# Ledger of designs, part 5: VH-VL binders against Protein TIC 22, chloroplastic (TIC22)

Target 1, 202 residues: Protein TIC 22, chloroplastic (TIC22), of Pisum sativum (Garden pea) (Lathyrus oleraceus) (q9zst9)
Amino acid sequence: ATLTPNHVAKSLAGTSVYTVSNSDNEFVLMSDAEGAKSIGLLCFRQEDAEAFLAQVRSRKKEFRGGAKVVPITLDQVYMLKVEGIAFRFLPDPVQIKNALELRAANRGSFDGVPVFQSDLLVVKKKNKRYCPVYFSKEDLEYELSKVSRSSKGVGVSQHIMVGSFEDVLKKMELSEKSSGWEDLVFIPPGKKHSQHMQEVIA

## First folded at step 2 (VH-VL)

Design m15 (framework fv_umesolerbart)
Fold by ESMFold2-Fast, scan of step 2:
Structure m15 (fold): chain C 202 residues (1-202), chain A 124 residues (1-124), chain B 107 residues (1-107)
Amino acid sequence: as target 1 above (202 residues)
Amino acid sequence: EVQLVESGGDLVQPGGSLRLSCAASGFTFSSYSMNWVRQAPGKGLEWVSFISSSGSTIYYADSVKGRFTISRDNAKKSLYLQMTSLRAEDTAVYYCARDQYDFWTGYPYYFDYWGQGTLVTVSS
Amino acid sequence: EIVMTQSPATLSVSPGERATLSCRASQSVSSNLAWYQQKPGQAPRRLIYGASTRATGIPARFSGSGSGTEFTLTISSLQSEDFAIYYCQQYNNYPLTFGGGTKVEIK
């Protein structure tokens, strides 16, 4: 018995991403890397979705009138993915740069949406343990600056680990309760964990 | 409790091959990156190889590249090191060491748990 | 590769005394440094990571300090169980590298 889709979705509540819809409120789809499958594009920055819409409009007459950028939350995206709808994420390039700086394997490209965590940051809320996962390295650095610690040589970046959001979701899907994966909660860009947890953990 | 138990160490001739195993228990093996670290008799520690939780990311020390292959079987909760073209300088106790929760592929890290080791002796 | 140098190679101390062990990196490793304890016939055991963070279950008499290239492990009042070999390890870059070890032995 693995973690339920509802449990995984709940860990994603509150984070908005941006997509393009047509006049019928249907996703504007793009071809996958193989050219065989239609995939919805989800942007972590609104301006990237707006740029995509502008490019589509300049190439296709049918999108000039009714197509628009719409926000959708990651928990909604996850439930649509569970139902068989395919999506591709376009990450924030600032976070790609941050991920590449933290990785030691190779300078080069980062595959997927960067997410950041620290074993120094575990939050207790209503007597439950939560491990926040950040879409913004800067947000995690800010929170770590407040952790009680020795001031002698504890670099905050040393305690920051980077992973792929898509890989983390797969691992959550395959994990059993009591594995530790049930403790994860994703923190929206620009929010402190305390703000977010007040909103999603009642 | 977290346990790592190595096996497969043996006396082998130069140029020979040997496969080491590490059996994990007490934690979710598929969620952690793993390493092999060796120690020659009376000498210090030397890092040998890294493998991510899925097996997709692998790194080797230059001294063993092309001769050793790290692998894992998450269903069997086991880590392996296939050694070929063995040399006298490969003589060492080989330790299995647990890295980090595999949220962090490719990030170098410290080891929180070690096995008891298995001795490999390469001698004519 | 980053070369780690530990000094002294051997440190002779009596129970209750303070021991100070040094570790030097050939280039900056920030605070990405760990200390391990190894007793005869046993596997290494983690003591310190992040240069100064004590691992869970490690007694308060063990403390680490330093950043960049110079690091120190201090044992404030040695107990009989503390006589062992201590290794520093950098995890700033692959390949991971260890110091040569400092043997802490009874006088």
Scores: ipSAE 0.000, ipTM 0.466, lowest interface PAE 13.9, mean pLDDT 82

Design m16 (framework fv_umesolerbart)
Fold by ESMFold2-Fast, scan of step 2:
Structure m16 (fold): chain C 202 residues (1-202), chain A 123 residues (1-123), chain B 107 residues (1-107)
Amino acid sequence: as target 1 above (202 residues)
Amino acid sequence: EVQLVESGGDLVQPGGSLRLSCAASGFTFSSYAMNWVRQAPGKGLEWVSFISSSGSTIYYADSVKGRFTISRDNAKKSLYLQMTSLRAEDTAVYYCAKDLGYSYGLWEYFDYWGQGTLVTVSS
Amino acid sequence: EIVMTQSPATLSVSPGERATLSCRASQSVSSNLAWYQQKPGQAPRRLIYGASTRATGIPARFSGSGSGTEFTLTISSLQSEDFAIYYCQQYGNWPLTFGGGTKVEIK
């Protein structure tokens, strides 16, 4: 049996992204590069969503009074994706830079939303194992600095794995229970590991 | 695959009423804005009406404002056009057309069209 | 409303030749312009949007250009299946408006 959509959604609780909505709380969608699909744009930075709103307003006068930037959590986004709505993420450029530095720098681009994890970081609560996945490399480095092993001059970056958020989600969706993929929990940018786990772990 | 199937076109007398329907399949109907576009025999395309994904935002061409009412039923995946006070100049093939956006997309052009339903207004 | 004017009304072309179709807006629509192809007895088909972006599945011989008020659709080497009526549509402002169409026919 593969992981349920509710299980995957729960792993995404608490992370806010930003989109553009009209006064009726309907999402503003855009055409993809192929022109055949409508997609929602989700920005990891509020400033990027505000820039997009300004661009839309400059082209459509009807948007000038009613459209706004709204936060939406990734668990809600995931449930809408399950319903059939397509989304494209606009990542934080700082995290793109971080991913390229860790990737062995053989390309000038990173495809997807960077996420960071370490095999040195596993949390156990209520007899369950949790493997945190970070949207911010800096947040993961802070947590690794508390682990005595990595603090012994090993270098925290040697223990950081980089992946794309979209690829991780696909692997979770295809994985069976007891594969280890059910253990993942995504950590919101700027939140401490312990703070987030206390809020979302049941 | 995406399909839009119009029905309800008929021969009607001037001043009469008619209701058109469009049945949608192959996409999440409740997530997209919909339009009606018409084409008089041997003439060009004319946009008639727009309805947002929730039904809260509606626009009409000036030529039909006050006479036509666009509506949708997301549970039934259907779009409707209620036409009243029909005139000879309303004679046209009426197309159901899928928009790329919700209320206001960045682009309001049509990626999929139905095959149309003919409305003839004549005595 | 924004009035869209297409020219010529009819274009007679031989297979293999280039066809150039014009579309003019009465006021600026930026790049908010789409092109459609309609064959006799059929619904229109989307060709181009954003003035220059080809829709999925549309052959490379179709290209669009222009911005503001002047737009062009070019078919670089006309095939037999390209004989049809072509419409431009602006989506920069409400109401949405179409051009009058250009009929591309065999010489």
Scores: ipSAE 0.000, ipTM 0.465, lowest interface PAE 13.7, mean pLDDT 81

Design m17 (framework fv_umesolerbart)
Fold by ESMFold2-Fast, scan of step 2:
Structure m17 (fold): chain C 202 residues (1-202), chain A 124 residues (1-124), chain B 107 residues (1-107)
Amino acid sequence: as target 1 above (202 residues)
Amino acid sequence: EVQLVESGGDLVQPGGSLRLSCAASGFTFSSYSMNWVRQAPGKGLEWVSFISSSGSTIYYADSVKGRFTISRDNAKKSLYLQMTSLRAEDTAVYYCARVSDWYLEDYYYGMDVWGQGTLVTVSS
Amino acid sequence: EIVMTQSPATLSVSPGERATLSCRASQSVSRNLAWYQQKPGQAPRRLIYGASTRATGIPARFSGSGSGTEFTLTISSLQSEDFAIYYCQQYNNWPPTFGGGTKVEIK
């Protein structure tokens, strides 16, 4: 059997993204360019959600007073996505730049939300193995600098793998037990994996 | 009426453990996220921990990570804080507080209902 | 974490006078700012949320203003029961953080 939605959601606990809610406490939805679908916008930077709110408020008076930027965790987002709600992520542009640099991409674009991982970083807690996946390259470099004996990131980026968050989630959803994909845990920007594991892992 | 009542505060030795409880009444407890907030004698308010309405999302202040565990029992309409490895610095009145869970009248993270608090004293 | 700074630490006012309390955030918190009142021996009581919206049952003499990093709580005509410590709290970024408090005391 494949991993359950609850297992995938647990791997996403504690990571906040930012959206805009209306006066009815519902997500403010965008129309896609073709006008046929409503999509919720989720920003990895609060500043980007504030910019979106400002645009919405300037266009639609109904959002004045009741509209606000709301943090929501990725586990909650994932469960809503399982229920059929469509979302679009707006990644941190610093992390897009990091992903393009690591991939030496010829195209100059990155599709999806960048995530970073290293085979050198595996956490064991309560006789279980966890493989941390980072939304911030800098956070992973900090942890790897400890392994490389305080290189301050010099040379440690050569051990960093880049993926898209959306592709990693799809791989987890399709995976069987003992594949290794069940061991993934996503690390919130600005947090150490040890700190996050203490908060969310029993 | 809507109310929260804390209990379990006591005098404990450094390194000891204590479990705090918070009983909710007058509202649908299972629909609201909850916080623990503490206040050391003569000092200001410090957020301690958050738990979502279902219990699936939990946050802790850096000062208590790895030592405190927040939990809830929606059937019993109760919130808990299990404290271990207690330090003198944990001496405080502990409040449970209700946080909005996506209601227009109550904003997310804004705390609209507070208990009267329960005193925890960590002293040898 | 976002640091909330309140000023002054202590404000001495007479009944009937206007009290103005300031709260500053180390970075923008938009309008996601609440004000609480705490009387000696009591739990905090929420006065304002969303920077400017009065909570149910809060007298009209309390008003909040501001956005971004600078916020103000105003008590237009101070009553004897308003002598208390007031805290601002941001809930824009995780973790939520409180200011150090402003004690409003009788002159």
Scores: ipSAE 0.000, ipTM 0.398, lowest interface PAE 24.5, mean pLDDT 80

Design m18 (framework fv_umesolerbart)
Fold by ESMFold2-Fast, scan of step 2:
Structure m18 (fold): chain C 202 residues (1-202), chain A 121 residues (1-121), chain B 107 residues (1-107)
Amino acid sequence: as target 1 above (202 residues)
Amino acid sequence: EVQLVESGGDLVQPGGSLRLSCAASGFTFSTYEMNWVRQAPGKGLEWVSFISSSGSTIYYADSVKGRFTISRDNAKKSLYLQMTSLRAEDTAVYYCARAYIGWDEYYFDYWGQGTLVTVSS
Amino acid sequence: EIVMTQSPATLSVSPGERATLSCRASQSVSSNLAWYQQKPGQAPRRLIYGASTRATGIPARFSGSGSGTEFTLTISSLQSEDFAIYYCQQYHNWPLTFGGGTKVEIK
């Protein structure tokens, strides 16, 4: 059997994304006028969700009163996806630029939400192995700089791999236990992996 | 690299039918909204049809409603436009266009090269 | 439907000159407006979205402004590669609609 939805959700705990909700705490979805199956928009930057709210107020169906930007964690988003709700992510433009710099830049844009990983960075907690995946390249670079400083050898270079969050998530869903994909944990932007591990896997 | 390649354009008599295809590569097709936009010879751009990423939401321009059917096959990474009851005014280059990923899906970031449909007696 | 009107239909300018293209909506579209460039025999390419945001890789000489019903695309110091047809497009309401285009040609 493949990894359970609950296991995948746990790897996403603690990372906030931003959406728009109405006064009844219902998500504002991109849907047709009849309210058929809809696609939820999730922004990695709060200011992008605020821009979306402003757009909805100016051009969509009448939007009265208490519509607001609301944080939601990626584990909650994943469980809603398991229930059949479709979501689209709006990535941080800084991270899109970072991903393009690591890949051939003639693409014009990056497909999906960039995530960054290094084979030089593995965390052990409670005698179990964890492989951190970063939403911020800068956060990974900071951790790699510590590895370089703690090393007594010369020639330690950075080895940063970039991928799509959506693709990584799909691979986790298709993977068997003991494949190594169960070791992944997603690190929220602006947090150290040690701090995050302490909060989600005490 | 993102690529959209249209095919199926041909010479057809009025009242005829034609199926256009668009093959997508270089991106996760299943997560993007797709559109058809056409351009008559020497004329401007005209939006034709929209389909959501799942295929559940579809819109048509009034000029083609009831005659054209947009569809997609996410497993094959392909977009289709089935055209029936073709008229001379349907003569145009038909472009497959991808809406930008994000909150605003209504502007187009990538276009195919286009496929020419000529409706003539 | 929202009708988009572009003016002038044709603009003749010399290299190095400034070109100003206008786009008018029949009703307010807020800032939900994009500009595309189309060269002969080619598909359109995105230049600007959100009325004033340049797409990645678009030179600083291209700038967009306006909101509501009146919009402008400005090309400062025209280069030879800038001679093309330019289209505005509103994405405020369905159906999506384009302007008739402005052809920027060498004087």
Scores: ipSAE 0.000, ipTM 0.424, lowest interface PAE 19.0, mean pLDDT 80

Design m19 (framework fv_umesolerbart)
Fold by ESMFold2-Fast, scan of step 2:
Structure m19 (fold): chain C 202 residues (1-202), chain A 122 residues (1-122), chain B 107 residues (1-107)
Amino acid sequence: as target 1 above (202 residues)
Amino acid sequence: EVQLVESGGDLVQPGGSLRLSCAASGFTFSSYSMNWVRQAPGKGLEWVSFISGSSSYIYYADSVKGRFTISRDNAKKSLYLQMTSLRAEDTAVYYCARTGFYDYLWGSFDYWGQGTLVTVSS
Amino acid sequence: EIVMTQSPATLSVSPGERATLSCRASQSVSSNLAWYQQKPGQAPRRLIYGASTRATGIPARFSGSGSGTEFTLTISSLQSEDFAIYYCQQYNSWPLTFGGGTKVEIK
């Protein structure tokens, strides 16, 4: 008994990523490293998608007249992945730097999209538990600062766990219903968890 | 330089108790999940227990559940394993192991201590 | 519990030869598989994680491949220091489990 695709998609609602589409509103695909597959590029920053569009336009005539940057939410992306469409994520470089700083032993590179979580931060709504996962370390630090102040405990840890978004999705897909992975909710960059929970759980 | 140093292994009688410690250095201890992995003499590796950075998530192998308790003190950069109701089959070298950087909560083990020997015998 | 089965139990190889070690999972572990090397009297050392990613400082002669239930560790030109027992480990689901090990002996 694993989590359904619909459950996983719901946990991703509200987070926008950016891709490039042609004049017919079709994704602009790139080749994987081996040239064997067509994959869509999804950028966490709009400016990175705009840079990709500029590069494509300078090299390919078919994109000169109608290609554009289009936002798409991660729940929509996930459902497209379930249907067999391959994507590559381009992370926010600020968050790559944050992940490397948090884990000093691995300073060379980070593989995947960084996500941040603390087991000190849990939200309860009605009879259900929610564990927020952040795309922005700064957003999580802000929430942890409030928890540390309100608890008044001298030894309250502000521990932040870092992982890859791609690995978290894989583990959610393979998890049992009572594993705790069903509790995860991804928080869009720049949004407070209370605001996000109000919009998606209401 | 990442280092993990185990201590506390000893000869104990069946039914006895023992506390193992692991001292960590060279990294931000509170940012990593930690594990205990054991190896009986001449045998393979067996995962024993897991604890997340803030101690909110804890898991045990079925063979030790109810008898062993994992804990950590992030201020002291130390990991512990409190063992009770020890059995002859608990005889093993006990390793402290760190969860790898790219893993979310749990994963493979990128650094290991040198181990501490626990012998349960009459 | 996911059972990890390694084969062969013992492999005798001459220096300079290629060694191929197999690891099979009783159910899919995706790419959440690691390989470790353990020399006599020493703690295990991680060689590969994510089925095919070489850990920092590990020589290029070590390579991992596979996904799902079938995995392989290859040592392309065995050196005398490669005498050791090699373990695979899945980290896809609880409890975390290891294979029984393959002992690589220098002929």
Scores: ipSAE 0.000, ipTM 0.462, lowest interface PAE 15.6, mean pLDDT 81

Design m20 (framework fv_umesolerbart)
Fold by ESMFold2-Fast, scan of step 2:
Parts: structure tokens; sequence; C-alpha cells
Structure m20 (fold): chain C 202 residues (1-202), chain A 121 residues (1-121), chain B 107 residues (1-107)
């Protein structure tokens, strides 16, 4: 059996993204390219959601009175996705730049939300293994700088792997228990893994 | 601690079959793409096959396509190469190699010690 | 498939001297090129990836450069443990392909 939706959602707890809601506290949805599906826009930066709200207000007068930017956590977003609501992410452009630099920029574009990981970082807590995945390359670099300086060093490979958040979620959804994919935990931007693990796992 | 150990290399006659195994330890095997790379005696390296972390994407060198099958068992942390219709030119040391990229295939940061396959009558 | 050509086939140098190894791709591989070191009876060891990024634990005397079709591995002040065969590998296109290798030996 594949990993449960609740397990996948738990790995996403604590990361805030931003969307636009109307005066009835409903998501402002967009049509996909074919007009066949309603899609919610989720921004990793609050300022991007505020810019979208300004566009909605200027072009659709109905939203001027009560539309607002609303934070929502990725675990909540995932459960809504499980219930059939589609979302499109607008990534942090700094992280897009970071992902392209890791790919030597010569491939020109990055599809999806960049996430960063290193096999040097495996955290044990309560006799369980956790593998942190970062939305911010800078946060991972900070943690790796501490590991490299320690006498522990142990000569292991030190590098940062980049992937798309959407692809990682797909692989988790299709993976079985004990595959290792259940060990992943996503680290919110600006947080250390130790702080996040303490808040989420206790 | 991070280690790959190959087994299954043997002497086999042309047209025969053989299955190679690679046991992984010290890392989360299911998160990495894996490769087989071979080296004929006194010759250079030749890439043989790729399998993605989930097993859903597989590539083969043209020289082995249709004869070799790569597979993995993430629960057992093992990689396999099933070889059929073996030819003298398949004689080589076969290495199991870990792709360095978690999501994107690339280079090989961890290698096994190799297992020798000899195809001769 | 992309053909990788290494030159020279054999390079004779003395300890302390600089060794320069060349690798050419039959078509552009951008910066998706790696270098490996192999000693007799051992598995290859990755030295460089992304044409110029040193792998963890690899001494600073190893450096890589190039992009597109022409690549170079330089070993400044060669040490006795550096005598080995060196392979380049492109990973821009399927199938992945290796060069024929350059043997670095004592002069």
Amino acid sequence: as target 1 above (202 residues)
Amino acid sequence: EVQLVESGGDLVQPGGSLRLSCAASGFTFSRYSMNWVRQAPGKGLEWVSFISSSGSTIYYADSVKGRFTISRDNAKKSLYLQMTSLRAEDTAVYYCARDHSFYLPGTFDIWGQGTLVTVSS
Amino acid sequence: EIVMTQSPATLSVSPGERATLSCRASQSVSSYLAWYQQKPGQAPRRLIYGASTRATGIPARFSGSGSGTEFTLTISSLQSEDFAIYYCQQYNNWPYTFGGGTKVEIK
C-alpha cells in the first residue's frame, strides 16, 4: 500500500503559502489554460499574493470590498488537493535562480517549486529517521556549513541536490511504506530543521 | 558506511543468462537513481543502464537493449541486472553506481567494487 | 550517441609537475561533464562534476574547466598518488558516454 494522505500532509506541516480569498472566505480560483478546471494560485511570497490581489481588484470590481491575502499551510493545501481542488504554485524567484545555478543555468528554465536536499542531513528523533527537504537553498547551505566544520566530517560527499516539489509529492504518493520516502519532512523557509522538528514532531 | 556490493558474476557460455545483484547500505536507497556501468578487461568504462528511484523510468545502452533488464527492490535495498543472450563482447567487470542526483540523473558518486562476468565457451 | 575523445592516451610527468588532460565531445554537452580517477583493481572515484565543481574530499590541485565541446582537467603539482587513469563522462544526453581514458604515469 501507498503512503496515506495524512502521512504526506504531516511532512508538509508548518510551511505557509499565500492565496487570495473573497469576502465569503472562499479561494479566488483561476481557469487553467483549457478553461476546463478551476485552479487556486498559491504564492511562496506574501508580496506576490498581494500583487495578485491588486490585479484582481483592478480588473474585477466585485473583489474590491472584501478580497484579502490569506496564509494557508502546505498540509492544509495537500488535504484540499486530495479532496479534488487543484492548485498552481508560484515559486520564490530567488529559489528559481538557485535551482538554475545548480543546473549550470544552461538548460534555461526550471519547472515547479525548487526543493533542496543533501544526504549528509539525516535527523534522528524518538528513534525515527527524518530526511529534511528545504524550500530555501540558503537554509540548507547554513546547515551544511555546520556539518562541514565539525570534527565529525567523516569524509562524506557534500553537495546539494535539487528537485521539484511537485515531483517529490508525486513520488511520495506512489511510494509504499518502508520505501524511505516516508522519512521526508519539508522545512519552511527561514527555519532550521531543529526548530521545525521540535515544533512539528515534539 | 555508504556502500554498494555487487554479486552474481560468473563464467557463462555465449547465449546464456546471468543475474547480477547489488546490495546498498548506509543510505536511503529508495531515494536514488541507480546505474550499471561495465568495463571490459584492459578497456574503458561503458554505461549500461539507468533506473529511476521509483523504478518507473529505465534506459539502456543500445548494445544491451532487448537482452538486459534492470530492476530494483527498494524494500530489500537491492538493484538487479538480468542478462540474457550473452555475447563474448559482454565480458566485463560490472559496477553498480549511485547517481548523485536525487531527482535529476547525472554523475556517479558511489561505486561498488565490481563483479566479473566472463562469456566464453 | 555523443562520442567522447580524450587526449593524450598516455601522459608521462614527474612528481611536482603540472598535468593537463583534454576531453572533447562530438557535440555540445553544455557543462554536464564529470571526471573520474581509477587506479588498478579499484572502482572509479568521482573527482569533478558540472565541468568545474570539485567533489567533496578532492584536493585543490585538481581543477576542471571548459564548456560545450572542449574540456580540461588540470592537476597542479602532481603527487605520487595521482598516477592513475582518468576518464571524462558526459551526462547531458542519453546514453551517458565516457571517454577512452588518459593514463597518467611517472616519467
Scores: ipSAE 0.000, ipTM 0.434, lowest interface PAE 16.9, mean pLDDT 81

Design m21 (framework fv_umesolerbart)
Fold by ESMFold2-Fast, scan of step 2:
Structure m21 (fold): chain C 202 residues (1-202), chain A 122 residues (1-122), chain B 107 residues (1-107)
Amino acid sequence: as target 1 above (202 residues)
Amino acid sequence: EVQLVESGGDLVQPGGSLRLSCAASGFTFSSYDMNWVRQAPGKGLEWVSFISSSGSTIYYADSVKGRFTISRDNAKKSLYLQMTSLRAEDTAVYYCARGLDYEWTPYGMDVWGQGTLVTVSS
Amino acid sequence: EIVMTQSPATLSVSPGERATLSCRASQSVSSNLAWYQQKPGQAPRRLIYGASTRATGIPARFSGSGSGTEFTLTISSLQSEDFAIYYCQQYNNWPLTFGGGTKVEIK
């Protein structure tokens, strides 16, 4: 891992995920499958975190008084992960469906949080190259529709690559400077990449 | 290593009382829900009782409700089962088992002790 | 309470054969079902949770399937160490309940 944790965290700035905290503002943790670690659940949809809170409240008396859904940004999550706190993501089911549809002839489950990118979309700013990675396929399609319209190009979905957010993070952590992985910037759902880059790269 | 060790099993007469203990090591005991599960000689598994990580939520099987009391001491990393008004049908190996942490956890009971034998006989 | 019914009570198979064990819930338990293996004199060992997820360290020959009320544990090529009693357990509703067990024994 030659990219610094600070570099990886900056690529994740601005994306909110949702978790449950107790009355002391501490994360409500669950066990991992092997019971050796406490893990935090992070939902990409606020409604999923609210459903989790409602379920916890219905079955455990401890959470009925002070537990609440709180947003946290992915850069903050990543820094907590660096400090040793484990997290499990609950992806947006719409994006799981989108990922499965993009995998030609493949049927089954998608492991991890889907992310989408295109080789047709690279942005340049002050002698630096940036490759946007989207949590929403629809947001990427919107950006590509503008490029395709101007260029008289081929179908938008033919240029979309899908991957796992967790795998992308691992590859960034293992990569060396000048590998191309340092160029990635994750785009929050519902945000235009130009607006997001103006906010986080300056 | 993650481990649970039961103790306290003994021969007791019908109507008697007994307290079982379970010592946890290798994990953050205060973060986990705990269960007692028993198994009569030559028979299958029967769930007995549940206690949440904080101790505030407790459930019992109908067969033991009013007679057994589950409790925990998170500072001592220990789980207890106080048994009263014991019957012959309570004769079993009693296991402590780590279970559901939260409602979103689909794990079942992942860590079990080796059990402690309780025999209720005259 | 939810009643868990396992079948058959005893399954006689030869090494290398496929073993299929069934578990039926009296009402839906979603996917909140676990499978355990118990050998004589030992505590139960979790094999599968969430109906189909293999626990860490469990060989790939073990697989679980099903949801709702009908569940199956499959051992694709039975080995000598697999002769044991297998229990299903629902954790969808209180009280928690186990099946009666299926004894897998050598033919």
Scores: ipSAE 0.000, ipTM 0.483, lowest interface PAE 12.0, mean pLDDT 82

Design m22 (framework fv_umesolerbart)
Fold by ESMFold2-Fast, scan of step 2:
Formats: sequence, C-alpha cells, structure tokens
Structure m22 (fold): chain C 202 residues (1-202), chain A 120 residues (1-120), chain B 107 residues (1-107)
Amino acid sequence: as target 1 above (202 residues)
Amino acid sequence: EVQLVESGGDLVQPGGSLRLSCAASGFTFSSYSMNWVRQAPGKGLEWVSFISSGSSYIYYADSVKGRFTISRDNAKKSLYLQMTSLRAEDTAVYYCARESIWGDYPFDYWGQGTLVTVSS
Amino acid sequence: EIVMTQSPATLSVSPGERATLSCRASQSVSNNLAWYQQKPGQAPRRLIYGASTRATGIPARFSGSGSGTEFTLTISSLQSEDFAIYYCQQYKNWPLTFGGGTKVEIK
C-alpha cells in the first residue's frame, strides 16, 4: 500500500505560501501556457504575491477594490490539489539561485520548487525517525554546521542534495511504507527542525 | 526494478532523420530529469541532451544543437530524441540515462543503448 | 566547456593490487564529479557521485577523493571483475562533459 493523502499532508504542515484572493475570498486564477486551464498561483515569498496582486490590479480594474494577499499552508494546498484544484508554485529566487549553484546551470532555469536534504541529518522524536527536507538551503547549512561542529568538518555542504518539491511529492505519493519516503517532513523557511517538530508532532 | 529500454536505432544515410525512444518502467518517470548520452564505436562517452521532469528546461550539446530535439511523454513514460540532418560523426550507441531525484546527480540508471549508424 | 582529462589512458595492474586513476578538470567543478565503470558490451554503471560518495551497492574497495580540479578514483585489492574502462564526469556546468577514460587491464 502507498502512503495516504493525509500522511503526505501532515508532512507539509506549518509551511505558509501566499496567494491572491478577491473581495469574495476566492482565489485569483491564471491561465496555463495554452490558455485552456485555470491555475492558482502560490508564492513562497509574500512580496512576490504582492507584486502579482499589483500586476492583476493594473490589468483588471475590478480587483482594485478588495483583492488581497492571503497566506495558506502547504497541507491545505495539498488537500485542495487532491480535490482537483490545479496550482503553480512561484519559488523563492534565492533558493533557485542556490539550486543552480549546486547544479551550476544558468540562473532562472530550475524546474520546480527547490528543496534540500542531507543524509547526515536524521531526527528522532517519540521513538520515530524523521528526515527533514528544507525549503531554505541556508537553514539546512545552519543545522549541518551544528551537528558537525565537533568534527573536522569543513565542506559539509557537499552532502547537501537538491531536488524538486513537486518531484518529491510524486515520489511520496507512489512509494510503499518502509521505503523511507514516509519519514520525510518539510521544514518551513526560517524555522529550526526542532522547533517545527515540537509544533506539529505534539 | 528500474528499467530503461532504448529503441529506434537504425542505419541511415547522411542528411537523414531518425527518432529514438526510451521506455521507462519500475519508477515514477514524471519525477525524474532525463538525459541522452552517446558513445561512438571504440570511443568515450559524450553527453547529448537534458530534459527536466516537466519539460520546462532543455539543454543540448553544441554538436547537436539545432539538429536534435529532446522530448518526453510522462503519461506514456517515454523519452524521445528526434534527430535530423544526421552526419557520419553522429554514429554511436545512444543511451538514455536518469538523474537522481535528490541533488540532480547524473546518472544512476542507464538503458542498454540503441545503435545509430550514419553511413552511405 | 569544461574539459576533463583522465590519466593514464591505460593502467596495467595485477589482481589484489591497488589501482589509482586520475581525473583533471580545466576549471573548478567543486565536488560536482562522478565516476562510472563500463565493461565491454555493457552500459556504464555509476560508482561515485559528489566526488567521494559511493553509489548504492558499490563495494567499499572503490573510493573517490578530490575537489576543485584534481580528482582520484582508488580501487583497493583489485578483483577480476574490476577490469573495465572508467570515466569521470563533471556536472558543475552545461554542457556535461566526460573524461576520455582509463582502461584498467590485467598485466
């Protein structure tokens, strides 16, 4: 048996993304590349959602009166996706730069939302194993520096792996229990894994 | 188990066209970036092209740019390489290869290869 | 493009001995370096990524080291199945590039 949608959603609890709603509290949707589908835009930075709101207001006068930027958590987003609502993420450009530095590609060419992990970092809480996945490379580097401070460890960043958030979610959805993918927990930007796990596990 | 199976290799004349396919099984194809790598008979490995999981990012070696087109069909779990204006120096075994989901590291799994011979 | 140079082109080693293979990049690739093994008639097999991390299922006798421009693959206590061609590859910059290969042969 594969992992349930509720299990995947719980791994995403506590991470806020930002979208634009109208005066009736409905999502402002954009057209896909072919103009055929309506897609909700979710920004990892509040300022990017504010820029999108300004752009929408300049193009559509009806949104100048009551449209606003609204936070929504990734577990809520995931459950809406399970119900059939399509979303497109706008990643933090700093994290795109970080992913491209690890890949050494030209900037602006990463596919999806960067997430970072290290096999050197595993957390145990309530007799369970958890593997934190970070939306911020800097947050992971900070944690790695603490666990490696007593070793001769300079260059621990070579143990940082980067992946696409969308790809990781697909892998979790299709993986069996005991594959190791059930152990993942996503860490919100700016939070320590210890703080986050205290808030979401109990 | 993870499997990649290439097909479509053939004998073609210079200036001709050919389409290669790579059928994936045993993993979530739509979650992985894919590459084509070739090897001329008795020679070393040469990277040819890259496509990201959603096809948003595509790169080519200078030697094939403008002549080859990489594409994928995630519903069919297949990777393609459309080759046009073929030259004798394109003669090689063509491998499809998968990048790791973490770190975008090449190439954790390879197909068995398909031979393309460009000769008169 | 980043040019990868492997040396020697051919290395003759007896079973049970240590083999040391070198790979040099024309400019720094940090630790974005992989090693592959290819046996006659077979597709390449990844041994090492990140310059020093062994891929799953790869025996402990294979080890990678180096960073920047100078890299080494070491095979301790060479087994009969280790006679093959070995390629290094950088994945720091597009286009991805491979070394010319080192053939490890008996005697």
Scores: ipSAE 0.006, ipTM 0.506, lowest interface PAE 9.4, mean pLDDT 82

